# Miniprotein binders against q9bqp7: the designs that were tried, part 29

Target 1, 240 residues: q9bqp7
Amino acid sequence: VPQNWFPIFNPERSDKPNASDPSVPLKIPLQRNVIPSVTRVLQQTMTKQQVFLLERWKQRMILELGEDGFKEYTSNVFLQGKRFHEALESILSPQETLKERDENLLKSGYIESVQHILKDVSGVRALESAVQHETLNYIGLLDCVAEYQGKLCVIDWKTSEKPKPFIQSTFDNPLQVVAYMGAMNHDTNYSFQVQCGLIVVAYKDGSPAHPHFMDAELCSQYWTKWLLRLEEYTEKKKNQ
Short names: E, the ipSAE of ESMFold2; O, the ipSAE of OpenDDE; V2, 0.75 times the mean of E and O plus 0.25 times the DockQ between their complexes.

## First folded at step 24 (miniprotein)

Design ve4 (at its last look DockQ between E and O 0.49; V2 from the best seeds 0.00; counts 0 for: pae E 1.6 > 1.5)
Fold by ESMFold2, look of step 24:
Structure ve4 (fold): chain B 240 residues (1-240), chain A 100 residues (1-100)
Amino acid sequence: as target 1 above (240 residues)
Amino acid sequence: SKTEVEVYIWFEGDSPEELFKAIERLVKKAEELAKKLGATVKVIWFIEIYNGETEVFIYIEVKGVPEEELKKLAKRLAEEAKKLAEELGLKVEIEVYTKS
């Protein structure tokens, strides 16, 4: 039970965007102000159990691959992750560059993995766009806002390698989504709101990605958990 | 009595090689400074992909010596992190907390 509850949805805002004319997806630049980001809040409020599990995974990977092998594996995950997000932004944006680099970005197991999801995605309204919750005082950078199977969603794209998964803050993915949603719903840069979320896990080998849909009720449940994490972070800051 | 200090460090950059160098050198420095002072240190780090960007998150927990010495150790670690970021062409963010 959060001490300072605030609603995730904005009753003064429509959940249907004004679709008078087609528009380029929003891309609000991220402000470099002194307010916490969603990721900073979540990272600094990890439980001891979460930390232990992540460290154990890292130790197991190092034992299997060796230290140099783990560095190479991790470096490859970084490069592939950057390429995946660049490719998705290009695919979902009406504006594309014609450089050969962009063509090579489309050749990826991860991109193959999400093709069946992308067929259900339409009406892209925001890509790689900043959100700010001015009342609760946090910011974020969301991946995508679009319709998924007819429902307007905040969409978060994640990568996974089936035999050797990489840890990408996966414990708190639903909290990230609802935090971005709540911020967007109360951000004056946006004229509409979103009540659903989607987490898409893509696989390196091209296997069909797993969509994890979050309806409004589930989003409200996670929103409460997000508010508790934000409250914990705020209390922690008093000891800085 | 304040007996524990937490240092959070984030590096961000385009080069995984430089990010790993930053981790390795900062961990070594933290262990060196803690041993010199007789402090207990725990270092945990993760590498994350955040919205298409690569970030290293480093958590350093120090205790077992007087609070004034822990704060001096944390300040030295923050200074080392800033030096590494400049040397390696990385962005850095640092937060320090005292834990009771």
Scores: ipSAE 0.616, ipTM 0.854, lowest interface PAE 1.6, mean pLDDT 83
Fold by OpenDDE base, look of step 24:
Structure ve4 (fold): chain B 240 residues (1-240), chain A 100 residues (1-100)
Amino acid sequence: as target 1 above (240 residues)
Amino acid sequence: SKTEVEVYIWFEGDSPEELFKAIERLVKKAEELAKKLGATVKVIWFIEIYNGETEVFIYIEVKGVPEEELKKLAKRLAEEAKKLAEELGLKVEIEVYTKS
């Protein structure tokens, strides 16, 4: 049990956004400061098992592709991921804010992969927007806040070349999502709260993306794990 | 010795190519140093995009030699990371932890 318990949900906020669909999604810039990001917390609190699995994966990939092949692979994955996020931001942004859509960005297997998810996405409230949890003292940049199948979610978009049919296969992504949720729910820049998370795993080959929906209960479970990671991080920093 | 040193390195820059070069050189350096000392090294890295900026996270775990040697190795890795950042025009953050 976390020593410093804090709720993921804010009882002082309404579960429903009061206002009609904002004409423009929030895009609060991330201010880099001494406050740790969600990703930094997660990075510095990886378990030995996680480290082992990642190293094992890397070694396998190098064995399969060679060193140069692995570099190329990683570069391509990164570039594709970047382009995918840029394309999604463009797609989810209001038409009035749409810079000339690079049509080439939209012609990816990843974009094809998420089309069925995008059909169920509406009411975009935030895109690439910073969140800060003032009490727990962490920050993050969330990909998207929108309604998925009528439920307001923090949505995190991921690319994968391999199927990830289970939420457990998404590594620390569930922790990232709930960390963003908890921060947003207590960030004064946001007038609403989220109760659900969604991890979307897009595939390069255009196969249907896997939506990993996180209801309020599952979010609460991962929130407890997040708090433990945050405490571990805090303790680690004291011993630096 | 059960002592382990953890080196965390973050590179930030606009050029993916430079970031990848930094990873490659740092990984190679870590492996070379570890081999020279007879240490065991693990190197994990991730590339993430935040606010259109590209960040590389590198985790280096070193063990299997005396603590003082591990600390020296970590220091050399940190120095290498700084050098790479300067050479490649990258921002760099480095943290070192010793676990006994």
Scores: ipSAE 0.674, ipTM 0.882, lowest interface PAE 0.8, mean pLDDT 90
ESMFold2 (binder alone), look of step 24: mean pLDDT 84; pTM 0.833

Design ve5 (at its last look DockQ between E and O 0.39; V2 from the best seeds 0.00; counts 0 for: pae E 2.2 > 1.5)
Fold by ESMFold2, look of step 24:
Structure ve5 (fold): chain B 240 residues (1-240), chain A 100 residues (1-100)
Amino acid sequence: as target 1 above (240 residues)
Amino acid sequence: SKTEVEVYIWFEGDSPEELFKAIERLVKKAEELAKKLGATVKVIWFIEVYNGETEVYIYIEVKGVPEEELKKLAKRLAEEAKKLAEELGLKVEIEVYTKS
């Protein structure tokens, strides 16, 4: 139990955006300052077990592919991840014209993989947008805020190459989502708040993506774990 | 008294080749400095993609020498990371912690 518990939900704010909210998705620029990002907090509070598992995976991949093969594999994976996120932002942005959409961004097994999910996504409110928790003092850059099957969610998009997996610090994905939710709900740049989360895992071969829906109760459970990680980071910072 | 130093380094860029060069050179530098001082060094690195951005995260832990030498080593590693970022066209962030 964290020593300074703080609610994920803001009681002074509506559960849903109203008609007077901007119709164009928000894209708040990330302003780097002295407060930590969600990513920095999670990276600096990884358990020894998390680090061990990631190192073991890396060593097994290097053994299988060789050092040069591992570099090539890793390079291709993260370049495809960049293309995937760029394509999704383009697809979900109502102001993107067809001429501005790079054709190679739209040609991806990952994009094919998420098509059935995108049919259930509507009411996009934010894309690649900064959030700042005004009280707990952390920042983040979320992928998307939109309705999924009628429920407003922070949505995080992930890629997977299941035949040759590359782990990109995925143990903490639910913590990342709830941290972004808490930050948005307590960020004066936003007039609405979000109650749910969604993690979408897309596949390179175009196989149907797997949605992991996080309702309010599940988000509350992970929020408590996030607060513990933030406390651990704060204690570490005092020794700087 | 302080018995170890932790150095966190993040590189961000659009070129996987330059990111891997930064890793290799920084790991080599950390091992060289630790050997010269008789220090124990542990280096861990990962490549991660968040929100469509690619980042290399490098964690360096050094111990087994007096605090003054730990601080000097951390300063040298931070300087090397900044030099590599400039040479390779990368963004860099650095955080240093000393602990007992």
Scores: ipSAE 0.498, ipTM 0.810, lowest interface PAE 2.2, mean pLDDT 83
Fold by OpenDDE base, look of step 24:
Structure ve5 (fold): chain B 240 residues (1-240), chain A 100 residues (1-100)
Amino acid sequence: as target 1 above (240 residues)
Amino acid sequence: SKTEVEVYIWFEGDSPEELFKAIERLVKKAEELAKKLGATVKVIWFIEVYNGETEVYIYIEVKGVPEEELKKLAKRLAEEAKKLAEELGLKVEIEVYTKS
């Protein structure tokens, strides 16, 4: 049990956004400061097992592709991921804010992969927007806040070349999502709260993306795990 | 020795190419230093994009030699990371932890 318990949900906020669909999604810039990001917390609190698995994966990939092949692979994966996020931001942004859509960004297997998910996405409230949890002292940049199948979610978009049909296969992504939820729910820049999370795993080959929906109960479970990771990080920093 | 040193390095920059160069050079340096000392090294890295800026996270775990040698290795890695950041025009943050 976390020593410093804090609720993921804010009882002072309404579960429903009061206002009609904002004409423009929130895009609060991330201010880099001494406050740790969600990703930094997660990175620095990886278990030895997680580290081992990642290293093992790396070594396998190097064995299969060679060193140069692995570098190229990684570069390509990164570039594809970046382009995918840029394309999604463009798609989910209101038409009035749409810079000239690079049509080439939209012609990816990843974009094809998420089409069936995008059909169920509406009411975009935030895109690439910073969140800060003032009490727990962490920040993050969330991909999207929108309604998925009528439920307001923090949505996190991921690219994968391999199927990830189970939420457990998404590594620390559930922790990232709930961390963003908890921060947003207590960030004064947001007038609403989220109760659900969604991890969408898009595939390069255009095969249907896997949506990993996180209801309020599952979010609460991962929130407890997040708090433990945050405490571990905090303790680690004291010993630096 | 059960002593382990963890080196965390964050690179930030606008050029993915430069970031990849930084990763490559740092990984190579870590492996070379570890080999020279007879240490075991693990290197994990992630690349993320935030606000159009690209961040690279590098985790380096070193073990298998005396603590003082591990600390020296970590220091050299940190120095290398700083040098790379300067050379490539990157921002760099470095944290070193020793676990006994």
Scores: ipSAE 0.492, ipTM 0.805, lowest interface PAE 1.2, mean pLDDT 88
ESMFold2 (binder alone), look of step 24: mean pLDDT 84; pTM 0.829

Design vs0 (at its last look DockQ between E and O 0.79; V2 from the best seeds 0.00; counts 0 for: pae O 6.0 > 1.5, pTM O .717 < .8)
Fold by OpenDDE base, look of step 24:
Structure vs0 (fold): chain B 240 residues (1-240), chain A 100 residues (1-100)
Amino acid sequence: as target 1 above (240 residues)
Amino acid sequence: SKTEVEVYISFEGDSPEELSKAIERLVKKAEELAKKLGATVKVIWSIEVYNGETEVSIYIEVKGVPEEELKKLAKRLAEEAKKLAEELGLKVEIEVYTKS
């Protein structure tokens, strides 16, 4: 049980968007400061098992591709991820805020993969927007806040070359999502709250992306796990 | 309890190629330093893309040598990361943790 329990949901905020919500998605810049990011917390609190699995994966990839091949692979993964997020931001941005759409960014298997998900996405409220949890003292940059199938979600977009049909296969991604939710729900820059999360795993070959929907109950379960990771991080930092 | 030093290094930039170079060079440096000390090094990296910028986070676990040597190694890795960031025009964040 977390020692420093804090609710994921803010009872003072309504789930209903105020009619005064700007038609333009929020894009709050991330201010880098001494406050740890969600990603930082998660990485520094990985279990020995997670570390082992990732290292084993890396070693396997190096054996398969060679060292130079693995470097090239890594570079390509970065590039593809970047382009994918840029394309999604362009797609989900209102026409008025559309950066010149590089049509070439839209020509990817990953974009093809998420098309069926995008059909169910509406009411975009935030894109690439910073969140800060003032009380728990962490920050993050969320990909998207939008309605998915009529439910307001924090949406996190992931790329994968391998199928991830189960949410358990997404490692700490559920923790990342709920961390963003909890921060947003208590960030004064946001007038609304979210009760659901969505992890979308896009595939390079254009195969239909897997949506991993997280309802309020599942979010609450992962929130407890997030709080434990945050406490572990905080303890590690005090021992510095 | 075996003393463990954890080094977290995050690079941010708009060039995947430069990020990859940074990771490669840092991993190589970690391995070289570890070998000199007879330490064991484990390196884990993650990729996150935000607003068209790519963040590469590297977690380095060093074990198997006295705490003072581990701290020296961590410091050297941090210094190397800063140099790499400067050379490659990347943003860098570095955290070092010692677990006893």
Scores: ipSAE 0.019, ipTM 0.348, lowest interface PAE 6.0, mean pLDDT 81
Fold by ESMFold2, look of step 24:
Structure vs0 (fold): chain B 240 residues (1-240), chain A 100 residues (1-100)
Amino acid sequence: as target 1 above (240 residues)
Amino acid sequence: SKTEVEVYISFEGDSPEELSKAIERLVKKAEELAKKLGATVKVIWSIEVYNGETEVSIYIEVKGVPEEELKKLAKRLAEEAKKLAEELGLKVEIEVYTKS
């Protein structure tokens, strides 16, 4: 149980965006400073079991692919991930000129994988936008805030070469989503709040992506776990 | 022994090729230094794409030799990470923890 509990939702804030809000998605610039990011908190609070499993995965990959094969795999993950996020931002942007869309960018297995999800996404409110929780003292950069099947969500896009059909099988992604949600809901750059989350796992071969929807109850449960990780990070920094 | 040193290194940039090179060189350096000292090393890294840029986070855990040697190894890794960032045009952040 966290020693310093804080609510994920802001009772003083509406969960319905103002009709006079800007017509383009918000893109708040990220200011990297001494305040830890969500990803840094999660990476520095991995359990020894998580570290062990990731080391085994690395060893398996090198054994199966060889050193050069592993280097190529690493480079491909970077390139494909970058192109995937660039394509998604372009697709979801209200600026839909032919000049701004690279047709080769759209010819990706990952983009094919998410097509059925994108048809259910509307009302994009933020893309690649910074969030800050000034009270709990952390920052993040969320991928997307939009309606998914009519519910306003913080949406996180992930690439994978393996199916991830259950939310518990994703690493710390649910904690990442709720941390962004909590920060957004208490960030003065945003006039509304979000109570749901969505993790979308896209596949390299174009197979249909798996959506993992998180309703408010599930978000609240993961929020408690996020607070524990943040508390652990703070204690760890004292022993630096 | 109970003493472990953890080194957290993050690189950030917009070149997947240069970020991949940074990972490769830092991992090899960590393994070389650990082998030379007879230390046990674990190296794990993860990739995240943010706002058109890519961040790589590297976790290095070393143990199995006296704490003074572990701290020297961690310092050399931090120096290597800074050198790589300068050479490859990347931003870098480094944090080191001693854990007993």
Scores: ipSAE 0.196, ipTM 0.643, lowest interface PAE 5.3, mean pLDDT 80
ESMFold2 (binder alone), look of step 24: mean pLDDT 85; pTM 0.828

## First folded at step 25 (miniprotein)

Design vf1 (at its last read DockQ between E and O 0.40; V2 from the best seeds 0.58)
Fold by OpenDDE base, look of step 25:
Structure vf1 (fold): chain B 240 residues (1-240), chain A 100 residues (1-100)
Amino acid sequence: as target 1 above (240 residues)
Amino acid sequence: SKTEVEVYIWFEGDSPEELFKAIERLVKKAEELAKKLGATVKVVWFIEVYNGETEVFIYIEVKGVPEEELKKLAKRLAEEAKKLAEELGLKVEIEVYTKS
């Protein structure tokens, strides 16, 4: 049990968007300061088992591809991921803010992969927007807040070359999503609340993406785990 | 000794190529230093985009030798990381933790 319990949901916020919600998605810039990011917290609180699994994966990939091949692979995966996020931001942005759609960005297997998910996405409220939890003292940059199948979600887009059909296969991504939810729900820059999360795993070959929907109950479970990671991080920093 | 040292390194820069060079050289240096001391080393790294900037995270765990030798190794790794950052025009953050 976390020593410093804090709720993921804000009882003072309505789940119903006020009719005055801007038609334009929020894009609050991330200010880098002494406040740790969600990513930093997760990075510095990895378990020995997680480290072991990542190292084993790396060693296997190096054995299969060679050192140079693994480097090239990682570079390509990273670049493709970046381009995918840029393409999604462009797709989900209102038409008036559409910079010249680089048609080339839209021609990817990852974009093809998520088409069936995008059909169920509507009511985009935020894109690449910063969140801050003032009380718990962490920040993050979320990918998207939108309605998925009529439910308002924090959506996190991921790329993979390997199938990830189970949410358990998404590593710390569920923790990242709920961390963003909790921050947004208590960030004064946002007037609304989210109760659901969605992790979308897009595939390079254009095969249908896997949506991992997180209901309020599942979000609450991962929120407890997030709070424990945050406490671990805080304690670690005191011993630096 | 059950003592382990954790080294966290973040490189930030605009060139993925330079970031990958930094990873390669630092990993090699960590392995070389660990071998020389008879220490066990684990290295995990990944690349992320954060606020439009490319960041590399590197985690290095060292164990199997006395704490003082681990601390010396960590110091050398930190110095190498700083040198690489300067050479390659990267930003660098380094944190070192000792667990006993």
Scores: ipSAE 0.635, ipTM 0.869, lowest interface PAE 0.9, mean pLDDT 89
Fold by ESMFold2, last read:
Structure vf1 (fold): chain B 240 residues (1-240), chain A 100 residues (1-100)
Amino acid sequence: as target 1 above (240 residues)
Amino acid sequence: SKTEVEVYIWFEGDSPEELFKAIERLVKKAEELAKKLGATVKVVWFIEVYNGETEVFIYIEVKGVPEEELKKLAKRLAEEAKKLAEELGLKVEIEVYTKS
C-alpha cells in the first residue's frame, strides 16, 4: 500500500464523448524538465528479477545469433518499431498529406497484424501526446487515446517477434498505461477523462494482434502498483 | 556509510551504429576505471523502443571502494558519457545515486 495514495480518476471530469470536440487529435508537445518521465521511473525501479530475466534473454539471443548477429537483430527491431509507430500515427491522423506519405509504411507485417483492431478504433482524441501529473510530479508521452469498441481508452502499441515470447517488454506495460491515464485525467491540457486501457501486441508475420483490454477496475489495481513504483523512485532520489 | 553508487545513462539518436559505439566505449571505460581503482563494477545495458523512438539504457553499479572514490568514479563516468554523446552526435541523460 503506497504511503501517499492519489486517485486515478478525476470525479470533477466527465467521461462522456462530446460530438462537438475538435476533429483533429490533440498532440501536446513534450517539454523536458527536471520531473521524471514514466519510463525513467520504471527503468530506475526495476527489480533484480526483471534485470536477471532481461539479461538471460539477451545472453540467449547472443548465443543463438552471435555478437554481430545480435547487433543486427536489435538494429532491425529499432527500425521496425520506429516505422510501426510512424505508420500508426499516419493511419490514425485525419490529415490528407499524412495519408499520402504512408503507402510505403503500410507494407509491414506489424501493420497487417493490427488491421482487425483498427477497424474497432474510432474517435481519436490524442496521438503521440504529452501528459503531466502536476501533483505526483511525473510526465509521459502516450501513443493514442481513442474509442475501442465504444470505450474510450489509452492505447499502447507494442511489437513482438512471431511467435516468440519477449519477456523484456511485458512486466511494466500495464503500469505505463495507467500512469499515462492518471496523468491525463489530472492534466489541464485535457478536458476529458479516460477510464479504460488497451495494450495491443502486434506480430511481425502479420498474425492477428492480441488486444489486452483493461477496464476501470483493472486499471485501479495497476494504478496502486504504479504509485508504489513512483514512491520507490522518490525515495531513491533522496540519495542523489 | 555509502557503499555503492548507481549510474544511469541514456543515449538517444537516429544511428544504431553510433548507439552501439557509445555502449561499447562506455562499458570499456567503466571496466578500465574500476580496475585502476580496485572497484567492483557491474554494467547492464538494454535497448528499448519507446513511442516509436529508440534509446540505449545503461546501468552501472560500482562498489568495493570508499565513498569518496565512488563519487569520483561516478563523476568520471558521467563526463565520459557526455563526451561520447558529443563525439557521436547523440543525446544523453545521466542520473547518479549513492546507496548503502
Scores: ipSAE 0.729, ipTM 0.902, lowest interface PAE 1.0, mean pLDDT 84
ESMFold2, look of step 25: ipSAE 0.715; ipTM 0.897
ESMFold2 (binder alone), look of step 25: mean pLDDT 85; pTM 0.842
ESMFold2, fold request of step 26: ipSAE 0.700, 0.703, 0.714; ipTM 0.887, 0.894, 0.899
ESMFold2 (binder alone), fold request of step 26: mean pLDDT 85, 85, 84; pTM 0.841, 0.843, 0.834
OpenDDE base, fold request of step 26: ipSAE 0.547, 0.530, 0.541; ipTM 0.833, 0.825, 0.829
ESMFold2, last read: ipSAE 0.718, 0.724; ipTM 0.898, 0.899
ESMFold2 (binder alone), last read: mean pLDDT 85, 85, 85; pTM 0.842, 0.844, 0.843
OpenDDE base, last read: ipSAE 0.550, 0.533, 0.541; ipTM 0.833, 0.826, 0.829

Design vf3 (at its last look DockQ between E and O 0.44; V2 from the best seeds 0.00; counts 0 for: pae E 1.6 > 1.5)
Fold by OpenDDE base, look of step 25:
Structure vf3 (fold): chain B 240 residues (1-240), chain A 100 residues (1-100)
Amino acid sequence: as target 1 above (240 residues)
Amino acid sequence: SKTEVEVYIWFEGDSPEELFKAIERLVKKAEELAKKLGATVKVIWFIEVYNGETEVFIYIEVKGVPEEEIKKLAKRLAEEAKKLAEELGLKVEIEVYTKS
């Protein structure tokens, strides 16, 4: 049980978007400061088991590809991921900002992979927007806030070459999503609340992406785990 | 008590190529130093993008040698990371944690 419990949901905020919500998605810039990012917290609180699994994966990949091959692979994965996020931002942005759609960005297996998910995405509220939890003292940059199948979600887009049909296969991504939700729900820059999360795993070969929907109950469960990670991080920093 | 040291390194820069060079050189240096001391080393790393800036995270775990030697190793790794950052025009953050 977390020592410092804080709610993921803000009872003072309504789930209903106020009629005054801007038609344009919010894009609040991330300010780098002494406040840790969600990713930094997760990175520094990995379990020994997680580290072991990552190391084992790395060693296997090096054995298969060689050192140079692994480097090239990682570089390509990174570049493809970056381009995918840029393409998604372009797709989800209002048409007025789309004047220079690089058509080449849209020609990817990952974009093909998420087409069926994008059909169910509407009401985009934020894209690549910073969130800050003032009380719990962390920040993050979320990919997207939109309605998925009529439910307002924090959406996190991921790329994978391997199938991840189960949410358990998405590592710390559920923690990242709920961390963003909790921050957004208590960030004064946002007037609305999210109760759901969505992790979308896009595939390079264009095969249908896996949507991992997180309802309010599942989000609450992962929120508890996030709070524990944050406490671990805070304690670790005191011992530095 | 087996002393363990955790070294966290973040490189930030505009050139993925330079970042990958930094990773390669630092990993090699860590392995060499660990071998010299008879220490066990684990190295994991990944690359992320924030606001168009590319960041590399590197985690180095060192164990299996006396505390003083591990601390020296961590210091050397930190110094190497700083040198690499300077050479390659990267920003660098380094955190070292010792567990006794």
Scores: ipSAE 0.516, ipTM 0.812, lowest interface PAE 1.2, mean pLDDT 88
Fold by ESMFold2, look of step 25:
Structure vf3 (fold): chain B 240 residues (1-240), chain A 100 residues (1-100)
Amino acid sequence: as target 1 above (240 residues)
Amino acid sequence: SKTEVEVYIWFEGDSPEELFKAIERLVKKAEELAKKLGATVKVIWFIEVYNGETEVFIYIEVKGVPEEEIKKLAKRLAEEAKKLAEELGLKVEIEVYTKS
């Protein structure tokens, strides 16, 4: 139970976009300052169990692949993840870019994997956009805000290889989503708010991606857990 | 309980090779400094992708020597991390916490 609870939703804000909103998705640039990011808070408040599972996975991969094999595997996973996010931003953006869509970016199993999800995505309001919670004093960079099956969501895109999953240092994907949601809902750069979340796991072989929808009640439950992590971080920082 | 220092280091860049080099050199430096000072060091690192960017997260815990020596070691590690980032063309962020 957080010592200083704060609501995830803003009662002064509508969950419907203004009628005069531009059709171009928002892309607020990230301006780093002294306030922590969501990822920094989560990384510095990992439990012993989270650390153990990540270290166990790393050691198993090194045993199977060798040190150099692990470096190569990890490098490929990161490059593919970067390309996946770039491709999604290009696909979801209606704007002409300085570079036309790179056909190699669009040709991947991960993009094939999410096609059925993309059919249900509409009304894209933000892409790779910064959020700031001015009261709770944290920032983040969300992947996407769009409607999924008629519900406006903060959407987080993840990749996974079958049968060799990539490195994940955080098991806190739902906390990340709600932290972004709470920040966006209290950020003056946004005129609307979002009450739902979606985590989409895409697969390298093109298998259908797995969506995890988070309704408002589930988001509120994870929001409480996020507040506890932020409180833990704040206490650590005060003892710096 | 005796004083501990936690050093958090993040490197960000477009080259996985340079990111791995930063990990290797910083881990070796931390172990070298700890051995010379008689300190106990624990180093944990991960490589992650957040919002399409690649990042190395390094956690270093130092204990087992007087507070003054621990603070000097933490300062040396932060300095080394900044030098590595400049040398390898990486962005770096560093946070240091002292706990007794």
Scores: ipSAE 0.601, ipTM 0.849, lowest interface PAE 1.6, mean pLDDT 83
ESMFold2 (binder alone), look of step 25: mean pLDDT 81; pTM 0.791

